# Designs tried in a protein design chat: VH-VL binders against q0atu2. Part 316

Target 1, 119 residues: q0atu2
Amino acid sequence: MLDKKARIRTSREYRNVFEKGKRLSGRFLIIYYVENALDNNRFGFITNKKIGMAVIRNRIKRQLRAIVREYQGQVKNKHDIVLVARAGIGKSSFEGMEKDYIAIMKKAGLFARNANKID
Below, E stands for the ipSAE of ESMFold2; O stands for the ipSAE of OpenDDE; V2 stands for 0.75 times the mean of E and O plus 0.25 times the DockQ between their complexes.

## First folded at step 15 (VH-VL)

Design yi12 (framework fv_ivicentamab_arm2; at its last fold request DockQ between E and O 0.75; V2 from the best seeds 0.82)
Fold by OpenDDE, fold request of step 16:
Structure yi12 (fold): chain C 119 residues (1-119), chain A 119 residues (1-119), chain B 110 residues (1-110)
Amino acid sequence: as target 1 above (119 residues)
Amino acid sequence: EVQLVESGGGLVQPGGSLRLSCAASGFTVSDNYMNWVRQAPGKGLEWVSIIYRRGSTEYADWAKGRFTISRDNSKNTLYLQMNSLRAEDTAVYYCARESPESWYYFDYWGQGTLVTVSS
Amino acid sequence: AYDMTQSPSTLSASVGDRVTITCQASQSIDSWLAWYQQKPGKAPKLLIHDASSLESGVPSRFKGSGSGTEFTLTISSLQPDDFATYYCQQWDDYSGEAYTFGGGTKVEIK
């Protein structure tokens, strides 16, 4: 699982990202991202009821965390990033989510140039 | 040089089956997101199916249960198995590669293969 | 499901004309929009991706612009080789489709 240090946990931290960050939408995800004053990245995850039942939402969140963990070493440092799951994600495969995450992160310029798992 | 060559099209009766092939060269099919897109005579483009790098698949709702996308890595070939064909399935079928750079758009297309389902 | 409205369906123009094709998405897709050119009997050819990025080898007279829900393809000075059908394309949110194409715009000789 993601280290506690790498997680956005408080409402204030989330609000900061939403208010000061940039927004970019993908097929299944919306990301909000902003530079932080830390030396590490922090990730937040949001799943709403439009996605489906709690079981589905929890599954999606678990899958997104797994994706983020897989690629976290390739993300530029000093960023707070919130992933908001879109309604259609409930029907998506894990690969679909992964693809969308990578695509949107690349488009946002959040992957380091020396990333080795992107392509 | 990247190249996609479709084959397998032809005349088939309603209810019949047909398997299309897309031979790829200049890149590895299994390392890319490969798609089938069709175009009925005189009509627009319509997405059919996608196969992900690790093998997940998606289909248009109208294609589910009748169409199956697959690949043979040893042959670097993409396939589309079409069953229970209908007159409205008459179209030129293209295989298309998503750009490995940004995805979600198709940078290379085959020449297409015509499938005609008689009534 | 995402709707993609492309307009006009057909336009007649002359060589040297400025041509504009529009694509409207029902929901914001930021810059996830591509443009293709298709000639009769041929496969579509990628012209522009990410709304405004010109594909290599495509003449500079082709320009893509827009973001969110409104996109345009502009041909600054139409050439004989440009008479064709053009399509916009976006992703879809798995509501029956992974990708959605515009209805197409046929650019024909006036």
Scores: ipSAE 0.901, ipTM 0.950, lowest interface PAE 0.5, mean pLDDT 94
Fold by ESMFold2, fold request of step 16:
Structure yi12 (fold): chain C 119 residues (1-119), chain A 119 residues (1-119), chain B 110 residues (1-110)
Amino acid sequence: as target 1 above (119 residues)
Amino acid sequence: EVQLVESGGGLVQPGGSLRLSCAASGFTVSDNYMNWVRQAPGKGLEWVSIIYRRGSTEYADWAKGRFTISRDNSKNTLYLQMNSLRAEDTAVYYCARESPESWYYFDYWGQGTLVTVSS
Amino acid sequence: AYDMTQSPSTLSASVGDRVTITCQASQSIDSWLAWYQQKPGKAPKLLIHDASSLESGVPSRFKGSGSGTEFTLTISSLQPDDFATYYCQQWDDYSGEAYTFGGGTKVEIK
């Protein structure tokens, strides 16, 4: 799971990303992102009621957290990043969400250039 | 050099079945998002199915339940099993790779294999 | 399901002409749009991805532009090799298909 230090926790922290951050939309996700004053990244996750009932929204949040954790070592540090689930995400497989996350993060330039790769 | 070669097309009676193959070279099928796209004679392009890197699949609504996308990683080959064929399934069937540089776009296509469904 | 409206369906032009083809998405797709060229009896060829990014080996006379819902492919000086059918393509929110193609624009010699 994501470390507690790697989570956006308060409404103020979320609002800062929405007000000052950049926005990029993919097939299933929208990301908002802004540089922070920390040495680490923080991630937030938003699902609204249009996606579905609470069971569905909680499953999607769990899947998105798993995806973010898998790739977090490749993300440039010092960013607050909020993932907003789009209405169609409820019909996506885990792999559809994973593909979209990687695609939009690459397009946003948020993966580290020359990041250390484990052989 | 990347190459995709479809085979297995031919004349089939309505209600029949056919299995298409797409032999890939110059890249690994299981590391990529692979798709089938068809084109009826004199008509435009129509997406059929995708298989994701981890094996999840999606289908156009009209193909679901009749068509099955699969792959054999030891042969580096993509397949489309088509059952309960109808006259409207008559088309050239292409396999296509999503660009590893920018997913959601098809950078390489096979030359296609013609499926004709007719009495 | 996202619709993709491509116009014109057929276009007659001469060598040297400037040709413009448009695609309209029913909802914003930001810049997630591809253009393909297809010649008779051949597979489609990717020309442009991400609305404006030219594929390697594609002549500079091809230019893609647009974002959101309206996209344009322009050929600045039509060459004999450019008489073909052109398709745009987008992703879909999976209420129908994963990908949707425009209806195509056939560019013919006048």
Scores: ipSAE 0.798, ipTM 0.907, lowest interface PAE 0.7, mean pLDDT 90
ESMFold2, look of step 15: ipSAE 0.738; ipTM 0.891
ESMFold2 (binder alone), look of step 15: mean pLDDT 89; pTM 0.922
OpenDDE, look of step 15: ipSAE 0.886; ipTM 0.944
ESMFold2, fold request of step 16: ipSAE 0.796, 0.795; ipTM 0.905, 0.905
ESMFold2 (binder alone), fold request of step 16: mean pLDDT 89, 89, 89; pTM 0.923, 0.923, 0.925
OpenDDE, fold request of step 16: ipSAE 0.896, 0.898; ipTM 0.948, 0.950

Design yi13 (framework fv_ivicentamab_arm2; at its last fold request DockQ between E and O 0.73; V2 from the best seeds 0.81)
Fold by OpenDDE, fold request of step 16:
Structure yi13 (fold): chain C 119 residues (1-119), chain A 119 residues (1-119), chain B 110 residues (1-110)
Amino acid sequence: as target 1 above (119 residues)
Amino acid sequence: EVQLVESGGGLVQPGGSLRLSCAASGFTVSSNYMNWVRQAPGKGLEWVSIIYRRGSTEYADWAKGRFTISRDNSKNTLYLQMNSLRAEDTAVYYCAREGGESWYYFDYWGQGTLVTVSS
Amino acid sequence: AYDMTQSPSTLSASVGDRVTITCQASQSIDSWLAWYQQKPGKAPKLLIHDASSLESGVPSRFKGSGSGTEFTLTISSLQPDDFATYYCQQWDDYSGEAYTFGGGTKVEIK
């Protein structure tokens, strides 16, 4: 699980990201990202009913958290990033999600230059 | 130098099986997202299957159950096992690598191998 | 499923002409669009990825533009080597396929 300080937890925090952040869509994910005034990154996760049953949504959320955790050290600091799962993600493998996350983050320029886990 | 060389194509009867090979050089197959794409004579391009870095696979709906993508890391070779072949499977089959600055596009292709399904 | 509509299907042009090919996605794909060139009997060749990024070795007369649902490939001055079939390509949300190609545009000599 992500560190508590690395989580977007409040509705206000989410709204801030959605309102002030940039948006980028991938195959399975949409990310909203904005710089924060902290010394760390925070991540939020959104899964909606379009994805499927609660069990599926929870699974996907766990998988996304795992992916984010794995690559967290390579992400540029001082960002709030919200991951929104797209409808098709329910059929995706873990690797599919991982690939999409990396692809989107790369396109957004959110990986640090010295990142070693993205390739 | 990156190179992909397909082989294994040929004439096969309906209901028959065929295994295509894609020998890669200049890069490691298992470290990349590898795909099969086919093209029926005089037609457009159609995605068939992908194998991810850690071995997960995806297939076009029409390919599920009949086609199997795999690889031999020791040989740095990609494979496509095709069973229960149909006339509509007649096509040039390409192996293609995703890569470059991002993914979801194919930067290197083999020359293709022709599969003809006919009685 | 995502649809990719490529236009025109066939284009007749002369050397030196400005050529424009359009690709329309049914859903927004931001800049996840690639363009390929294919000559008879040959494999497709990547020209442009991420909508506008020119591949190394591709002549500068090729230009990709657009985002969201509307994309364009432009050849500023058609050369003899450019007569070929061109395809656009995007990802799919795995409703049926992981990737979708446009129907192709054959650029032929007028």
Scores: ipSAE 0.908, ipTM 0.950, lowest interface PAE 0.5, mean pLDDT 94
Fold by ESMFold2, fold request of step 16:
Structure yi13 (fold): chain C 119 residues (1-119), chain A 119 residues (1-119), chain B 110 residues (1-110)
Amino acid sequence: as target 1 above (119 residues)
Amino acid sequence: EVQLVESGGGLVQPGGSLRLSCAASGFTVSSNYMNWVRQAPGKGLEWVSIIYRRGSTEYADWAKGRFTISRDNSKNTLYLQMNSLRAEDTAVYYCAREGGESWYYFDYWGQGTLVTVSS
Amino acid sequence: AYDMTQSPSTLSASVGDRVTITCQASQSIDSWLAWYQQKPGKAPKLLIHDASSLESGVPSRFKGSGSGTEFTLTISSLQPDDFATYYCQQWDDYSGEAYTFGGGTKVEIK
């Protein structure tokens, strides 16, 4: 769903974000983010076993990827961003996740002006 | 100007049903996150339910299965259908809009409608 | 278990006093906290969102501060219009409610 260049793939890339990045927690999500040396953004997704069984975790990952894809053109460039699902995300609808993503991305200063405005 | 007007409250016997309405003006209900919040006499505020912009819903655990939030977009009106009412449901019921910038707070409230559940 | 502990429950003060109300979250909510004012027989009114952002039209004597688990609302010089009950509010994903309110602080005339 995301272009290959827009994905964080290696353990080293993930560790860089966790070690050097900023952290912000919302209702369902935590984001870690750091400026990168590329022309583009890259996204990573983490779910842990506290959320549920693998089928449920994979469904949540697919939903989060869809949300990120919808809004990725509005994200300020040159950032590596890891989304970590919180334990309570299993109770959320798609819209709950979408709302939380927009809210935390705006609070982190990662969206352009009016990117999270409803139209 | 933004305005929210609740109606439909009144006296009802235990086990009865009641539908509350919230007429909105100055904004579009379906473009916002709309909530019901209640307040028992002499008590604090308690969240009841949310309807998301795309129509997904969420309920307080104690309301789930008994209360239904809905809207009629052509009338710009929010509803709360309350079934199997109990004495502890006696409260003023407010409709509230989430703030349009970052959400997770209520920037406008109606004046409320009183629901009394007694034998 | 996201509960809000709000203190004090009642506070007596005079016009001109500085008043401080506190809220404690059981888990960190970063800065996702709002404050409301409610007068008897009236709807709540938003004062502050995102812990410290003053809502448009709210007098500048109201100040919010804090992050994480501890938050305060301060009224720098209490006015007659400020005798009311104040509530804090957060999001929640553990208590069976999307939003949780503090128990309230009633500010009364001394």
Scores: ipSAE 0.768, ipTM 0.893, lowest interface PAE 0.8, mean pLDDT 90
ESMFold2, look of step 15: ipSAE 0.759; ipTM 0.893
ESMFold2 (binder alone), look of step 15: mean pLDDT 89; pTM 0.927
OpenDDE, look of step 15: ipSAE 0.896; ipTM 0.946
ESMFold2, fold request of step 16: ipSAE 0.714, 0.747; ipTM 0.882, 0.889
ESMFold2 (binder alone), fold request of step 16: mean pLDDT 89, 89, 89; pTM 0.924, 0.925, 0.923
OpenDDE, fold request of step 16: ipSAE 0.906, 0.908; ipTM 0.949, 0.950

Design yi14 (framework fv_ivicentamab_arm2; at its last look DockQ between E and O 0.70; V2 from the best seeds 0.81)
Fold by OpenDDE, look of step 15:
Structure yi14 (fold): chain C 119 residues (1-119), chain A 119 residues (1-119), chain B 110 residues (1-110)
Amino acid sequence: as target 1 above (119 residues)
Amino acid sequence: EVQLVESGGGLVQPGGSLRLSCAASGFTVSDNYMNWVRQAPGKGLEWVSIIYKRGSTEYADWAKGRFTISRDNSKNTLYLQMNSLRAEDTAVYYCAREGGESWYYFDYWGQGTLVTVSS
Amino acid sequence: AYDMTQSPSTLSASVGDRVTITCQASQSIDSWLAWYQQKPGKAPKLLIHDASSLESGVPSRFKGSGSGTEFTLTISSLQPDDFATYYCQQWDDYSGEAYTFGGGTKVEIK
C-alpha cells in the first residue's frame, strides 16, 4: 500500500490536479498530472461505477495501486498524479493495465531518464 | 537487424487446425509485446491476438476459443494455434512487434504466411 | 470495434501532387494513431506513430497530424515509390479488440 504521504486524499487536492494539471488518455487509463510543491509524489485513484460492480472497482483500484507502487521510484519527483480508470479496464489483464500505465507515463514524460524498471 | 519470419501457412479444410510460427531475430520475443494481425485477400488489416511480456494473452472476440497465441523463449519464436478454421479465416497472417517507445503501434512485421481454408 | 473511418478509399494522383488521407475515430484517442504503407504482396510498413512522429528512414514528405478524433496523413509531393495502400491504426479499449485499423486508402497513379 502506498504511504499516506504519497496519496491524494482530499477533494481539494483532486480538484487542484483536475483544474491545473495536464490530461493524457491511454487505452485503459486517463492520467491527470501537475507539479506540486512537495518533496514527494502523490497519487490518486478514481474508479467510477461505469467500470462495474464494487468488487470489480476495488480489484481495479488494488491493481492500479500495485502498478503505481512498483514504478514509483522511476517517476519524476514533485508531481501529483491522478489515475482515472476508463470503462474498458474491467476487461483488462493486470499486464494490460501495467502496459497502459507505462505507455501513458512515458508519453507524458513522467519517468526519470535513468529509470531501470521501465520496459 | 530485426527480422520476423512467419511460416506454417497452407491449405486446410474447414474445421481443420493449423499452427503458425514466427521466428524472430535481432531481438527477444519475450521482452516485447508480440501480435498477430491478419489480412484477407483484397481486404484490410485485422488484429488477432497479443502476448504480453510476462505471458498474458488477449484475443479479438472472434478469435477467442479458436486461436491461441504462445511463444517458445528458447527458440525465440511466436506461435498461433488455429483450430476450427473457417473459410472467413482465409488470410495472410502477420506477426508484428509493438514499437519500443510508447507501444500501441507495430514497428516490425514479418512477410506474412498465407492460410487458405477451403473445401 | 471502435469505428475508424478512413477516407478516401481510393484516390488517383500524379507524381508531384499533394495527397491527403484522413482517419476519423469514433472517440478521442489523443495522439495514439499510427500510419502504415503497404505495397502489393508486402507487409505493412510503419510510417508514423503517435500521430506525428516520423519513423526512422521515412521521407520527410510524409507528415502526420491531428489529435483527438481527426487525423491526417499528408504526402507533400507524391513520388513514384509512394503508390501504395495506406492504413491508420489505433488501440481499442472496449470492443474486445486491442487494435483497430482504418479501411485503407489506395493511392494509385492517375
Scores: ipSAE 0.893, ipTM 0.944, lowest interface PAE 0.5, mean pLDDT 94
Fold by ESMFold2, look of step 15:
Structure yi14 (fold): chain C 119 residues (1-119), chain A 119 residues (1-119), chain B 110 residues (1-110)
Amino acid sequence: as target 1 above (119 residues)
Amino acid sequence: EVQLVESGGGLVQPGGSLRLSCAASGFTVSDNYMNWVRQAPGKGLEWVSIIYKRGSTEYADWAKGRFTISRDNSKNTLYLQMNSLRAEDTAVYYCAREGGESWYYFDYWGQGTLVTVSS
Amino acid sequence: AYDMTQSPSTLSASVGDRVTITCQASQSIDSWLAWYQQKPGKAPKLLIHDASSLESGVPSRFKGSGSGTEFTLTISSLQPDDFATYYCQQWDDYSGEAYTFGGGTKVEIK
């Protein structure tokens, strides 16, 4: 699991990202992201019923959380990021989701390669 | 320099089998997303299969069950095993590497190897 | 499954002409579109990735533009080396098919 402070928790926090943030769609994911006023990143995950039954949606959420956790140390700080699973994600392998996450995070400019290079 | 060299094409009877090879140099096959793409004579490009960095695979629906993508890391070589070949499989087969910045595009292609399925 | 419509299928042009080729995706692909050039008997060559990012070594007369569902490749001043077939390419969000190519545009000498 992601640390408690690394979670987007309230409806207001989610709404802020959707209303103020940028959007980028990949093959399996859409991300919404906005700079926050915190010292850390926060992540939210959305899977709706169109993707499948609860077992499938829970599997996808677990896989996405694992992916985010794996690459969390590379993400530029001070961002709220919501991952929205697209309708076709239920057919993706874990590696397909992982590839898509990395691809969209790179395209969004959200990966930091070195702390000295960020600013 | 990056190079991809396909081999193993030729004339084969319908229902036959053929194994294509793609020898890579200048990069490591298992560090990249590697694909097969084909082109029937006088026709457009058609994706066939991908092998992910950790070995997961995807296939075009028409190839699934007949074609198998694989690799041999000791030889830095990608393979396509083609079974139950049909006249419609007649094409030049290319191996291609996905571009390292954000993927989902092919930055290097081999010269292709021709497969002809004819009685 | 995403459909990709590329037009025109063939165009005739003279050296020095401005040439525009279009690709239409059936659903939004944001800016995840690549353009390739292919000459007879040769492998495709990447020109542009991410809709508008020019690949290293590609002449600046090539320009990609567009986002969402509509994309263009423009050659500002056609050169003899540019007579070729051009393909666009996108990802597909269904797990059974990863990529889709446009039908191609053959650019011929008028």
Scores: ipSAE 0.805, ipTM 0.904, lowest interface PAE 0.7, mean pLDDT 90
ESMFold2 (binder alone), look of step 15: mean pLDDT 89; pTM 0.928

Design yi15 (framework fv_ivicentamab_arm2; at its last look DockQ between E and O 0.71; V2 from the best seeds 0.80)
Fold by OpenDDE, look of step 15:
Structure yi15 (fold): chain C 119 residues (1-119), chain A 119 residues (1-119), chain B 110 residues (1-110)
Amino acid sequence: as target 1 above (119 residues)
Amino acid sequence: EVQLVESGGGLVQPGGSLRLSCAASGFTVSDNYMNWVRQAPGKGLEWVSIIYRRGSTEYADWAKGRFTISRDNSKNTLYLQMNSLRAEDTAVYYCAREGGESWYYFDYWGQGTLVTVSS
Amino acid sequence: AYDMTQSPSTLSASVGDRVTITCQASQSIDDWLAWYQQKPGKAPKLLIHDASSLESGVPSRFKGSGSGTEFTLTISSLQPDDFATYYCQQWDDYSGEAYTFGGGTKVEIK
């Protein structure tokens, strides 16, 4: 689980990311990202009802948190990053989500180009 | 030098089975996202399947249940097991590696192997 | 479903001509589009990825542009080596296909 300080928690914080941040869309994810004035990154997660039932949304959110946690150390610091799950993610494998996350983060310049961590 | 070499194609009766191989060199198959793409004679390209770095797989809807993508890491070889073959499965089958900065594109292809399903 | 409509299916041109091929996606894919060149009896060759990024070794006369749902491949001055079939390609998140290719455009000599 992500530390509390590594989480976007308030509506105001989310709104700030959506309004001032940049947006990139991948196969299963949309990321919104903006620089913050902190010493750490914060992550937010959005799983809308269009993804599926609550059990599916909760699973997806859990998986995305796991992915973010796994690669957290490779993400450039001082960013607020919101992950929005796209509709098709409910049918995606964990690796599919992971691949998409890495791809989008690389495109955004938030992830090292040579980042290819594999369990 | 990166190289992909498909083999195993040939003539097979409807309902028959065939296993294609793709021998890779110059890179490690298990460290990359590997795909099968086919092309019916005189037609366009059609994605078949992908195997992820940790071993998860995806298939085109039409391929599910009949096709199986796998690999042998010790041989650095990708496979496509095809069962219950139909006339419409007649095609050149290519193995392709995803490359580029964001993946989702195929930067290296084999020469392809022809599969002909005919009575 | 993420349909990809490629046009034209065939075009005749002469050496030196400016050639334009278009791909239209049914839904926005941002810039997640690739272009391939394929010659008879050969595998496709990646020309451009991320809509406009030219692959190493590909001549600068090839140019990819567009984003969202409209994409274009332009050959500024067609060379003899450019007569081939070209395909666009995107990812897919919902259609049951991970990737979708355009129908192809055969560029033939006039």
Scores: ipSAE 0.890, ipTM 0.944, lowest interface PAE 0.5, mean pLDDT 94
Fold by ESMFold2, look of step 15:
Structure yi15 (fold): chain C 119 residues (1-119), chain A 119 residues (1-119), chain B 110 residues (1-110)
Amino acid sequence: as target 1 above (119 residues)
Amino acid sequence: EVQLVESGGGLVQPGGSLRLSCAASGFTVSDNYMNWVRQAPGKGLEWVSIIYRRGSTEYADWAKGRFTISRDNSKNTLYLQMNSLRAEDTAVYYCAREGGESWYYFDYWGQGTLVTVSS
Amino acid sequence: AYDMTQSPSTLSASVGDRVTITCQASQSIDDWLAWYQQKPGKAPKLLIHDASSLESGVPSRFKGSGSGTEFTLTISSLQPDDFATYYCQQWDDYSGEAYTFGGGTKVEIK
């Protein structure tokens, strides 16, 4: 689980990322990201009903949290980042989601230069 | 030097089976996202299957249940087991590596191996 | 399903001509678009990835541009080595269809 300070909590915080942040789409995920005024990163996760039933959406959200946890030490600090699951993600494997997360985070320039897990 | 060499193609009757191999050198297959792509004579390119770095797989819908992608990491070799072959499976089969830092494109291809399904 | 529309299917050109090939995605793929060159009897060769990034060793007369749904490959001055078939390619969000290729554009000598 992500630490409490590393979570985007309020609707206002989410709107700030969507309104002021940059957007990048991958195969299964869309990220929105913006610099924050904190000394840490914060992550948010959104799944919608098009992905599937609630059991599937909850599983996807937990898998995305696990992926973010695994790579969070490699993310450049001081960013609010929202991951939005695309409709096709319900058919993906954990590895499909992981690959997509790494790909879009690299393309957004959000990973630290010397991260060893990105290759 | 990165090289991919396909083998195992040939003439097979409808309903038959064939196993294709792709011997890789200059890189480690299990550190990469490896794909099969086919091309029917005089036609365009069609994706067949992927094996992810940790071993998860995806298949084109028409290939599911008939084709199996696998690898042998000790031999640095990718495989495509093809069962219940049909005339429309006649094609040159390429193995391809996803390249670059962002993935989702193929930086190296083998020369291909021809599979002909005919009575 | 993402459909790639590639045009034209064939074009006839002379050495020195400027050649433009177009691909259209059915929905936005940002810049996740690659271009390949294929000569008869050979495997495809990567030219451009991420819409406009030239692969190492590819001549600078090849230029990729576009984002979203419309993409072009331009050859600024066609050389004899450039008579080939060109394919665009994107990822697809189908779990059973990871990648989709355009139908190809054959560039022939006039």
Scores: ipSAE 0.775, ipTM 0.896, lowest interface PAE 0.8, mean pLDDT 89
ESMFold2 (binder alone), look of step 15: mean pLDDT 89; pTM 0.924

